# Ledger of designs, part 130: VHH binders against EKC/KEOPS complex subunit cgi121 (cgi121)

Target 1, 174 residues: EKC/KEOPS complex subunit cgi121 (cgi121), of Schizosaccharomyces pombe (q9p7j3)
Amino acid sequence: MILPLFPETQVHVFVYENVSNCAAIHEQLISQNPIYDYAFLDAATILYKKQVYSAIIRALEDRRDEQMKTKTIHSEVILSLSPKTEISSAFRQFSMTKKSKNIVVVKIDSKLTEEEEFERLDKLVEGNRVEFSDEELQKLIDFKVLKKNYKLDPSTLENPLASILSSIALRGYS
Below, E stands for the ipSAE of ESMFold2; O stands for the ipSAE of OpenDDE; V2 stands for 0.75 times the mean of E and O plus 0.25 times the DockQ between their complexes.

## First folded at step 14 (VHH)

Design zc6 (from zb100 with T57I Y100F; framework vhh_7yz9_2; at its last look DockQ between E and O 0.90; V2 from the best seeds 0.78)
Fold by OpenDDE, look of step 14:
Order: sequence, then C-alpha cells, then structure tokens
Structure zc6 (fold): chain B 174 residues (1-174), chain A 120 residues (1-120)
Amino acid sequence: as target 1 above (174 residues)
Amino acid sequence: QWQLVESGGGLVQAGGSLRLSCTASGFTFSSYRMGWYRQTAGNEREWVALITKSGRIDYADSVKGRFTISRDNAKNTVYLQMNSLKPEDTAVYYCTARSFDKYGPTFDYWGQGTPVTVSS
C-alpha cells in the first residue's frame, strides 16, 4: 500500500497466527540477516491497524527529518509504537520474542507487490496468514500487555485507540 | 582518517554538572546529524540527545530539562551540557555522527567514549 503522506514509499503489513518458528526468526534478526529485513512485532501488543500505521508514519517522519533514533527504518517502527523514548524498552514491549506465537510483520520500501512480498515472507514464517484487520488483531491482543504498554486505565479503556494514538504522536513531547 | 574525540567526562556528585565536548575531523561535519548516546555495562547503547544538520533537537525522556545539546559547525564540535546529574546518568557517553539518504541512515561515526560517573 501507499501512504498519502509518503507516496514514494510502499508499505506492506502482514499478520501471522500460530507461528512455530519465532525463536528461529529471532536468531536471524540478532545476526542481522538481510533476508529478514522486516519489523517483526508481537501481535499480543497490537490492537488496531491505525496503531501500526501511526507507528509507520512516525518512523517515516523521523527518517524524513533525519532524526531516526535507531539504525533501520524497521527498528524505528518498533520504537515508534512506544510512548517512551527508550529504545530497549520499546523493543521489550513491542518486538517479537522467541516465545511469541502471533506476529505482525511490516515491510518498508518494498519493491514488490503485496503478493510477491507475501511469497517471499511466507518462506521465512511458519504460520498461518490472517487478514490485517482490527477484527483479526482483536483476537490476538493481550489486553494486560496493552494496558501495561500504554498505561491504560478504566477511563481510557472506553476508547483505547485515542489513548494509543496520542501516546504514539506525543512521544518525546511530554 | 576521520575522528571523533570526546572530552569532559569524569566523576561528579549528584546534583552536579558536566559539559561534554566532541570534536570531529576527517569528514564534513555540517552534513551530519550529531548526537550523544550512552551505555552501561551489560546494556545496549541508548540515545541521549540528537541535533540534526538543520538544528532540530531531540532528547530522551530521561534527560529532558536537564541536558542541553548544541553544535558549532565552525569548530566541528558538538556539546552536551549536563545539569542536575543523577546516579542513573552514570555511563560511558559516546559521540556520534550520522549521515542520511532517502532510505535512512547510511553511515555512523562513533567516538571512543568518555566515562561519566555520578556518585550519590
């Protein structure tokens, strides 16, 4: 897909459930294997499509402004999900772990169609692809983790999206 | 041939101040985003303060209101004024220079680091 604010940048997002090889993927990420040049997120921490898009946009803005905090655009997406500026905290809170079962995968600057990118990624991920939708994300979310990551309380739980988006947008401005 | 040389680190009591300096050579200083990272033993390096070539400044939450980053292109130097220091600020501080293209960072230069110790 193409984001209106960044027409030159093609973005793809995929969701996988029941992934059996997250540990193996994690090892490849640690070794910085270029074949695994994606942002791998724990689906347990993602509730909305707009949450992911907001993080992507924030990362792209940082790149545009030459103010990326991390080394890669994909790591910047992970950081951008966090309400905090600390990189290590963001990764602990949002990135795929060895124990993850469901994941959201983001590709920035893709030269391939969505289908072509899927074929490539499908060789790396041993799991079932599901639709990237709020409905499917809602099935995979851990609300305890979500509440912790964004410090949601009973008043903000009525509209978690607004709280999440504001946290992402206002990161570094508190 | 390029160099980033940090100075100004040392031991200071909590509540004290330090001013770090980083002088660059061997590359076009004005074309790079300059900044400071810090690292403690056993932990990953974390960004502290960054200043772009256009002058945009970002601070980590932990140092906002206490630290001030600035640059002098004529002297090829970036500074970090650290006030109201806390024990948790204890770390090795690294100067960094980052170049960018349309896809993101292209190259990073790093200094050798200067240690900062804040005692209780």
Scores: ipSAE 0.825, ipTM 0.923, lowest interface PAE 0.6, mean pLDDT 95
Fold by ESMFold2, look of step 14:
Structure zc6 (fold): chain B 174 residues (1-174), chain A 120 residues (1-120)
Amino acid sequence: as target 1 above (174 residues)
Amino acid sequence: QWQLVESGGGLVQAGGSLRLSCTASGFTFSSYRMGWYRQTAGNEREWVALITKSGRIDYADSVKGRFTISRDNAKNTVYLQMNSLKPEDTAVYYCTARSFDKYGPTFDYWGQGTPVTVSS
């Protein structure tokens, strides 16, 4: 899709459940294989579509403004999910690991249609694609992880969207 | 071709101050985003501060309010004033110059690093 604020930047987001080869994907990411140039997120950390889009927007704003802290736009998305500026903790908290079971995959600056990008990605990921929707994401989230990552109290945990989006948008302004 | 030379590191007691300098040559200094990163033993480099060519400034949470980045384009120099230093600020500090195109970082120049030790 194309985000209104970035009309020349094509973005695709995919969700996979029951992924059997996260360890193999992780090895390819460590080796910086360009075929795997995506942001691979642990779906246990993602509750809302808007959470992902807000991180993408923040990363694109930092690219536009020459304020990127990491080396690639995809690594910057991972940092942008975090309420904190520490790069290593953002990756530890939000990236897919060898032990992940469900993932969210982001491609920014795609030159392919959604279906073409899916065909490419589907050769890399051994799992079941599900819709990128709040309904499917809510089935995959770990609320204990979400609470910890965003430091949510019991009152915000039931409807945490605004708190999470504020954390992403306002990082560095407090 | 290009060069970034850091200076000003050293040993200081907690609560003290240091001023790091980084002088550039071999590229058009005013055209680059300048920044500071730091690295502790056994860990990845972490971002500390940046200042863009247009003068926008940002700081890592851990140093905000204590560190100040500035640049002097006439002297091809970026500075990091570090106040209220803590033992956890102990690291090797690297300056960097980064350029961008519409797809992201293109050139990324790094200095040799200057060690900072903050004793308790």
Scores: ipSAE 0.657, ipTM 0.880, lowest interface PAE 1.6, mean pLDDT 91
ESMFold2 (binder alone), look of step 14: mean pLDDT 81; pTM 0.816

Design zc7 (from zb59 with T57I S99V; framework vhh_7yz9_2; at its last look DockQ between E and O 0.74; V2 from the best seeds 0.74)
Fold by ESMFold2, look of step 14:
Structure zc7 (fold): chain B 174 residues (1-174), chain A 120 residues (1-120)
Amino acid sequence: as target 1 above (174 residues)
Amino acid sequence: QWQLVESGGGLVQAGGSLRLSCTASGFTFSSYRMGWYRQTAGNEREWVALITKSGRIDYADSVKGRFTISRDNAKNTVYLQMNSLKPEDTAVYYCTARVYNKYGPTEDYWGQGTPVTVSS
């Protein structure tokens, strides 16, 4: 899809459940294999589509403004999910690990249609693709992890979207 | 050949100040986003501060209000004034220079680093 503020930038987001090869993918990410140039997120940390799109937009704004802190736009998406500026904490909290079971995968600057990109990604990920939707994300979230990552209190846990988006927007100002 | 040479590191007591300098050569300094990162033993490099070619500035949460980045394009030098230093600021500090295209950084230069030790 195309974000209105970035009309020349094609973005695709995929969700996989029951992924059996996260350890293998993780090894490829550590070795910086360019075939794996995606942001691989742990779905246990993602509740909303808007959470992911807000992080993508912030990463793209930082790229436009020459303010990226990491080396790739995909690593910048991972940082942008975090309420904090510390890179290592953002990766520990949001990145897929070798023990992850469900993942959200982001491709920025794709030259392919969604289905063409899926065909490439599906060769890399051993799992079941599900729709990128709030309904599917809600099935995969770990609310204990979400509460910890965004420091949510009980009053916000029934509808935490505004608190999460505020944490992303206020990174560096709290 | 390009160079980034950091200086000004050393040993300082908690509450003290240091001023780091990074002098560049071999590229058009005024065209680059400059930055500082730091690395503690056994950890990845962490971002500290940046200053763009247009003068926009940003700081990591852990240093905001205590550190100030600045640049002098006539001297090809970027500075990091570090005040109210804490033991957790102990790290090797690296100067960086970046230029971007529409996809992100295309040149990403790193200095050799200057050690800073803040004693308690």
Scores: ipSAE 0.623, ipTM 0.870, lowest interface PAE 1.9, mean pLDDT 91
Fold by OpenDDE, look of step 14:
Structure zc7 (fold): chain B 174 residues (1-174), chain A 120 residues (1-120)
Amino acid sequence: as target 1 above (174 residues)
Amino acid sequence: QWQLVESGGGLVQAGGSLRLSCTASGFTFSSYRMGWYRQTAGNEREWVALITKSGRIDYADSVKGRFTISRDNAKNTVYLQMNSLKPEDTAVYYCTARVYNKYGPTEDYWGQGTPVTVSS
């Protein structure tokens, strides 16, 4: 897909459930294998499409303004999900772990169509692809983790979208 | 050929101040984003303060209100004024220059680092 504010940048987002090889993927990420040049997120931490898009947009804005905090655009997406500026905390909170079962995968600057990118990614991820939708994300979310990551209270938990987006948008401005 | 040389680190008591300097050579200093990162043993390097070529400044939450980053393009130097230092600020501080590519990954250049120790 193409984001209106960044027409030159093609973005793809995929969701996988019941992934059996997250540990193997994690090892490849640690070794910085270029074939795994994606942002791998734990789906347990993602509730809305807009949450992911907001993080992507913020990462792209930081790149545009030459103010990325992390090394890569994909790591910047992970950081951008966090309400805090600390990189290590953001990764602990949102990135795929060895124990993850469901993941959201983001590709920035893709040269391929969505179908072509899927074929490439499908060789790396051993799991079932599901639709990137709020409905499917809602099935995979861990609300305990969500509450912790964004410090949600009972008053905001009923409709946490605004709180999540504000946390992402206002990161570093507190 | 790109070189960054940090200075100003040392031992200081909690509540004290230090001023770090980083002098660059071998590239057009004014054209690049400069910044400071810090790292402790066994941990990943964390960003502290960044300043773009246009003068935009960002701080990590942990140092906001206490640290100040600035640059002098005429001297090819970036500074980090650190006030109200805390023991948790103890780390090796690294100066960095980042090259942005339109369609490629960023490229980072680093100094050797200067150690900062804050005692209780």
Scores: ipSAE 0.861, ipTM 0.936, lowest interface PAE 0.6, mean pLDDT 95
ESMFold2 (binder alone), look of step 14: mean pLDDT 82; pTM 0.821

## First folded at step 15 (VHH)

Design ph2 (from pf4 with L100I; framework vhh_7n9e_1; at its last look DockQ between E and O 0.86; V2 from the best seeds 0.83)
Fold by OpenDDE, look of step 15:
Structure ph2 (fold): chain B 174 residues (1-174), chain A 123 residues (1-123)
Amino acid sequence: as target 1 above (174 residues)
Amino acid sequence: DVQLVESGGGLVQAGGSLRLSCAASGFTFNAYAMYWGRQAPGKGREWVSGITWRGRSTLYASSVKGRFTISRDNAKNTLYLQMNNLKPEDTALYYCAAGIFPFSTDESDYDYWGQGTQVTVSS
């Protein structure tokens, strides 16, 4: 996928359910294995496609303007999902853990087609690929976690998307 | 109460310039992407330009690229559209819109709309 705002940057997003090797993937991430150059998100924390794309867009803007807070574009995507400025908090809130079962995987600066990228990623992830859609994400979300991450209350739950994206946009700003 | 109020429209000769403004109130302006659209007589509404939350990224329709410039002042809750080298085909009612998604060319993603300001370009 090409974002109109960033025509020179190809982005791919994949969703996996029933992943059996998240612990193994997590170890590779800790060791900074370059083969695992992706943003691995816990699907339990993601409700909307636009939530993911909002984080991606903010991360890409930060990179372009040399204002990234993290070391890599993929880690910046994870940070951008969070309403908190602390990197450690963002990772605890949104990144895949060893106990994760369903994940969202983001690739930025891909030189491959979506299918080619999937073939490579499929060698790393042991799970079932599902469509990247609001419908499928809704099946995987943990609303308790979502409410906690974005401090949603009864009033904001009427329009969760607006509240979530507002939180993303206003991170670090008043 | 959410309001978007456009101004700066008028009659101008071909090759001339106009600067549109959109004053926003009633919502968190800097949390929204902002957009300009227009509707010419007898035609449907078309997307013109968009700008992200902090004005760091912009996008334009091919028909206005190189001639129009979108900008915003979040301290003033105001959106702008500088229109240069205007053409008769630019004649339209220009609308300001706000959307919570950082960027979209789909008007169905927009949450708020203004009433519009008329721009007329004579040959």
Scores: ipSAE 0.796, ipTM 0.896, lowest interface PAE 0.7, mean pLDDT 95
Fold by ESMFold2, look of step 15:
Structure ph2 (fold): chain B 174 residues (1-174), chain A 123 residues (1-123)
Amino acid sequence: as target 1 above (174 residues)
Amino acid sequence: DVQLVESGGGLVQAGGSLRLSCAASGFTFNAYAMYWGRQAPGKGREWVSGITWRGRSTLYASSVKGRFTISRDNAKNTLYLQMNNLKPEDTALYYCAAGIFPFSTDESDYDYWGQGTQVTVSS
């Protein structure tokens, strides 16, 4: 995917369900293995495609403007999902953990087609790829986690998109 | 109650300039990307320009790049379009739009629209 504001930056997003090796992936991330240079998100925290793309666009805008708070663009995406400025809180709330079952995986600055990136990622993730779509994400979300992460108002719970995206937009500016 | 109200349209001679405003209310303005579009007589709608929620990124249709400047003042909840070196083909109803998604050139991603202000450029 190529974003209109960042035409030189290729982005891919993948969703896996029933992942059996999150603990192994987590160890590789802690070890900073460059083969695992992706953002690994817990799918229980992601309800919309636009939620992920909003975080990506914010992270890319912050990178361009030298306003990133974290070391890598992928860690910046994880931070950008959060309504809070504290980096460690964002990772605890949104990043894949050893106990995660379903994940959303983001690659920024890919030099590969989606198919080629998938083939590489598929060697790392032991799980079943599903479509990156609102329909599939809604099957994997934990609404209790979503409500907690974004402090969702009961009046907006039926359609929380604007509240979630506002939180991503306003982090550090409210 | 969400409102987007355009103003500043009118009749202007070719080569002239005009500044459009779009006053926003009823939503958190600085959480939204903002856009200008236009619809010329007898033609479909045309995307003109967009600006991200804090004004740090902008994009223009090639037909207006270099002549039009989009800007926003988040303290005043107002979007602007400065139009310079106007041509008769710029004649259109100009409308603003808002989208909670941080940037899209696809109008199906937008949430709110204004009614528009008429700009007529005489030759």
Scores: ipSAE 0.841, ipTM 0.923, lowest interface PAE 0.7, mean pLDDT 93
ESMFold2 (binder alone), look of step 15: mean pLDDT 86; pTM 0.864

Design ph4 (from pf60 with L100I; framework vhh_7n9e_1; at its last look DockQ between E and O 0.83; V2 from the best seeds 0.85)
Fold by ESMFold2, look of step 15:
Structure ph4 (fold): chain B 174 residues (1-174), chain A 123 residues (1-123)
Amino acid sequence: as target 1 above (174 residues)
Amino acid sequence: DVQLVESGGGLVQAGGSLRLSCAASGFTFSAYAMYWGRQAPGKGREWVSGITWRGRSTLYASSVKGRFTISRDNAKNTLYLQMNNLKPEDTALYYCAAGIFPFSTDESDYNYWGQGTQVTVSS
């Protein structure tokens, strides 16, 4: 997905399955190690590429307009995925945890090509890269978690895209 | 249910101005990005402009940049296009569209379309 509104901002998104070192990564994130300056998301919470890009676009607009609520653009992406304004709730529901198995990793403001950024990230993540695609994301999603995070009912679970994207759009403006 | 209704078209002389409106109903307007497109006689559809769900980001086709201004009023569920310094080449059916994804120039991402309002620019 191309971001026509932010053409000077390089964004890369990677998906890893079967990650064995989430606990080590989590420790580095808590320590604020700048080498780990990415958004690390639990893939169990992500169903669509458009879900991730919607959060990215919202975070980038909020940064430009001096409306960010968190310290970094990457933490702002995590907040932007949430239908709720509570920062701690957003992180609890969407961030990678020590027990995560599969992750989605976002880099904003990259100065590297996708493959160069992948080579750096691959030194940090012990897992298998898969394509960032709706097909691969659907293999990794936990629909029970998705339903809970976005309060989806049976009528929306058949095609939840609009409900999810609406939640991202409306947070704080309902 | 869902409706997008354009208005404000008409006949105007070259160099003149028009303001188009697109009244939306049947969906949560503030959750959608909004767009203007146009179709001149005998031509395909042309993307004109888009605006994100809160109106904070906009983009324009190069052919209209600097002359056209897209805006929205989420309290009134209405999208606007202010068209200044109109040229005969701007003659077209102008239609609005809505997309749930925050911004895309790819019309396959759009969910709803209006019927259009005719703009005719004479010499």
Scores: ipSAE 0.811, ipTM 0.912, lowest interface PAE 0.9, mean pLDDT 93
Fold by OpenDDE, look of step 15:
Structure ph4 (fold): chain B 174 residues (1-174), chain A 123 residues (1-123)
Amino acid sequence: as target 1 above (174 residues)
Amino acid sequence: DVQLVESGGGLVQAGGSLRLSCAASGFTFSAYAMYWGRQAPGKGREWVSGITWRGRSTLYASSVKGRFTISRDNAKNTLYLQMNNLKPEDTALYYCAAGIFPFSTDESDYNYWGQGTQVTVSS
């Protein structure tokens, strides 16, 4: 996928359910294995496609403007999902854990087609690929976690999308 | 109550300049991407330009690129459109819009719209 604001940057997003090897993937991430150059998100924390793309756009802007707070674009995507400025908090809130079962995987600066990227990623993730859609994400979300991450209350739950994206937009800003 | 109020339109000769403003109220301005669109007589709505919530990124339609500049002042809750080297084909009702998604050229992603300000460019 190409974003209009970043025509030179190809982005791919994949969703996996029933992943059996999240612990193994996590170890590779800790070891900073370059083969695992992705953003691995816990699907339990993601409700909308626009939530993911909002984080991606923010991260790409920060990279372009040399304002990244983290070391890599993928880690910046994870940070950009959070309403908090603390990197450790963002990772705790949104990053895949050893206990995760469903994940969203983001690739920035891909040189491959979506299908080619999938073939590569499929060698790393032991799970079932599902469509990257609001419908499928809604099946995987943990609303308790979501409410906690974005401090949603009964009033904001009337329009969760607006609240979530506003949180992303306003982090460290106003 | 959400409001977007455009101003700055008027009659101008070809080659002239105008600066449009869009005053926003009733929502968190800095959390929204902002956009300009226009509608010429007898034609459909046309996307003109967009700017992200922090004002760090902008995009323009090919028809106005190099002549128009979109900007915003989040402290004043105001969106601007500097229009230079205006042409008769730029004649239209110019409206601003707000969208909660960081950026989209698809107006179906927008949440709020202004009523518009008329821009007329004479030959």
Scores: ipSAE 0.900, ipTM 0.942, lowest interface PAE 0.5, mean pLDDT 96
ESMFold2 (binder alone), look of step 15: mean pLDDT 86; pTM 0.866

Design ph7 (from pg4 with T105P; framework vhh_7n9e_1; at its last look DockQ between E and O 0.86; V2 from the best seeds 0.82)
Fold by ESMFold2, look of step 15:
Structure ph7 (fold): chain B 174 residues (1-174), chain A 123 residues (1-123)
Amino acid sequence: as target 1 above (174 residues)
Amino acid sequence: DVQLVESGGGLVQAGGSLRLSCAASGFTFNAYAMYWGRQAPGKGREWVSGITWRGRSTLYASSVKGRFTISRDNAKNTLYLQMNNLKPEDTALYYCAAGLFPFSPDESDYEYWGQGTQVTVSS
């Protein structure tokens, strides 16, 4: 995918369900293995494609303007999902953990087609790929987690998109 | 509650300039990407330009690129469109819109719309 604002940046997003090896992937991320240079998100925290793309757009704007707070673009995407400025909180709330069951995986600056990137990623992730779509994301979300992460009240949980996107836009500026 | 009010339209000679304003109220302006669109009589709506939350990124339709400049002043909750080298083909009702998701080409993603200000460019 090419975002209109960032025409020289290729982005791929994948969704996996029933992932059995999150602990192994987590070890590789701690070791900073370059083969694992992706953003690994817990799908229990992601409800919308627009949620992910808004975080990506914010991270790319911050990189272009030399305003990133984290060391890599992939870690900046994780921070950009958060309503709060604290880096450690963002990782606790949105990153895949050893206990995650379903994941969303983001690759920014890909040199590969979507299917080529998938073939590489599929060797790393033991799980079932599903479509990156609002329909599939809604099956994997944990609304209790979503409510906590974005401080949603019960009245907004029925249509939380505006609250989520506002949080991503306003982090550090509200 | 939410209002988007355009101003600055009018009649102008080809080659001339106009500056449009869009005054926003009733929502958190800096959480929204902002857009200009236009509609000529008897034609469909045309996306013209967009600008991200804090004005750091802009995008233009090819028909206006290099002639139009979008900007915003978040302290004044105001969106602008500077229109230079106007052509008769630019004659349209110009309206602003607001969306939380930056730069969707899908107009269903825009939450708020202004009523528009008429721009008429004579030969």
Scores: ipSAE 0.715, ipTM 0.866, lowest interface PAE 1.2, mean pLDDT 92
Fold by OpenDDE, look of step 15:
Structure ph7 (fold): chain B 174 residues (1-174), chain A 123 residues (1-123)
Amino acid sequence: as target 1 above (174 residues)
Amino acid sequence: DVQLVESGGGLVQAGGSLRLSCAASGFTFNAYAMYWGRQAPGKGREWVSGITWRGRSTLYASSVKGRFTISRDNAKNTLYLQMNNLKPEDTALYYCAAGLFPFSPDESDYEYWGQGTQVTVSS
């Protein structure tokens, strides 16, 4: 996928359910294995496609403007999902853990087609690929985690998308 | 109460310039991407330009690229559109809109709309 704001940057997003090797993937991420150059998100924390793309756009803007807070564009995507400025908090809130079962995987600066990228990623992830859609994400979400991450209350739950996107936009900005 | 109020429109000769403003109130302005659209007589609404919530990224329709400049002042809750080298085909009612998604040329993603300001370019 090409974002209109960033025509020179190809982005791919994949969703996996029933992943059996999240612990193994996590170990590779800790060791900074370059083969695992992706943003691995816990699907339990993602409710909308627009949530993911909002974070991606924010991260890409920060990279372009040389204002990233993290070391890599993929880690910046994870940070950009969070309403908090603390990197450690963002990773705790949104990053895949050893206990994750369902994940969203983001690739930025891909040189491959979506299908080619999937073939490579499929060698790393042991799970079932599902469509990247609001419908499928809704099946994987943990509303307790979502409410906690974005401090949703009964009033904001009327339109959770608005609250989530506002939180992403306003991070570190009053 | 949410309001978007456009101003700065008027009559101008071809080759001239105008600066439109859109004053926002009643919502968290810096949480929204902002957009300009226009509607010419007898035609449908047309997307003109967009700017992200922090004002770091902009995009333009091909018909106005190189002539129009979108900007925003979040401290003043105001959106701007500098229009240079205006052409008769730019004649339209110009309206601003707000959306939470960082960038979308699709008006279905917009939350709020202004009433518009008339721009007329004579040949």
Scores: ipSAE 0.905, ipTM 0.944, lowest interface PAE 0.5, mean pLDDT 96
ESMFold2 (binder alone), look of step 15: mean pLDDT 85; pTM 0.854

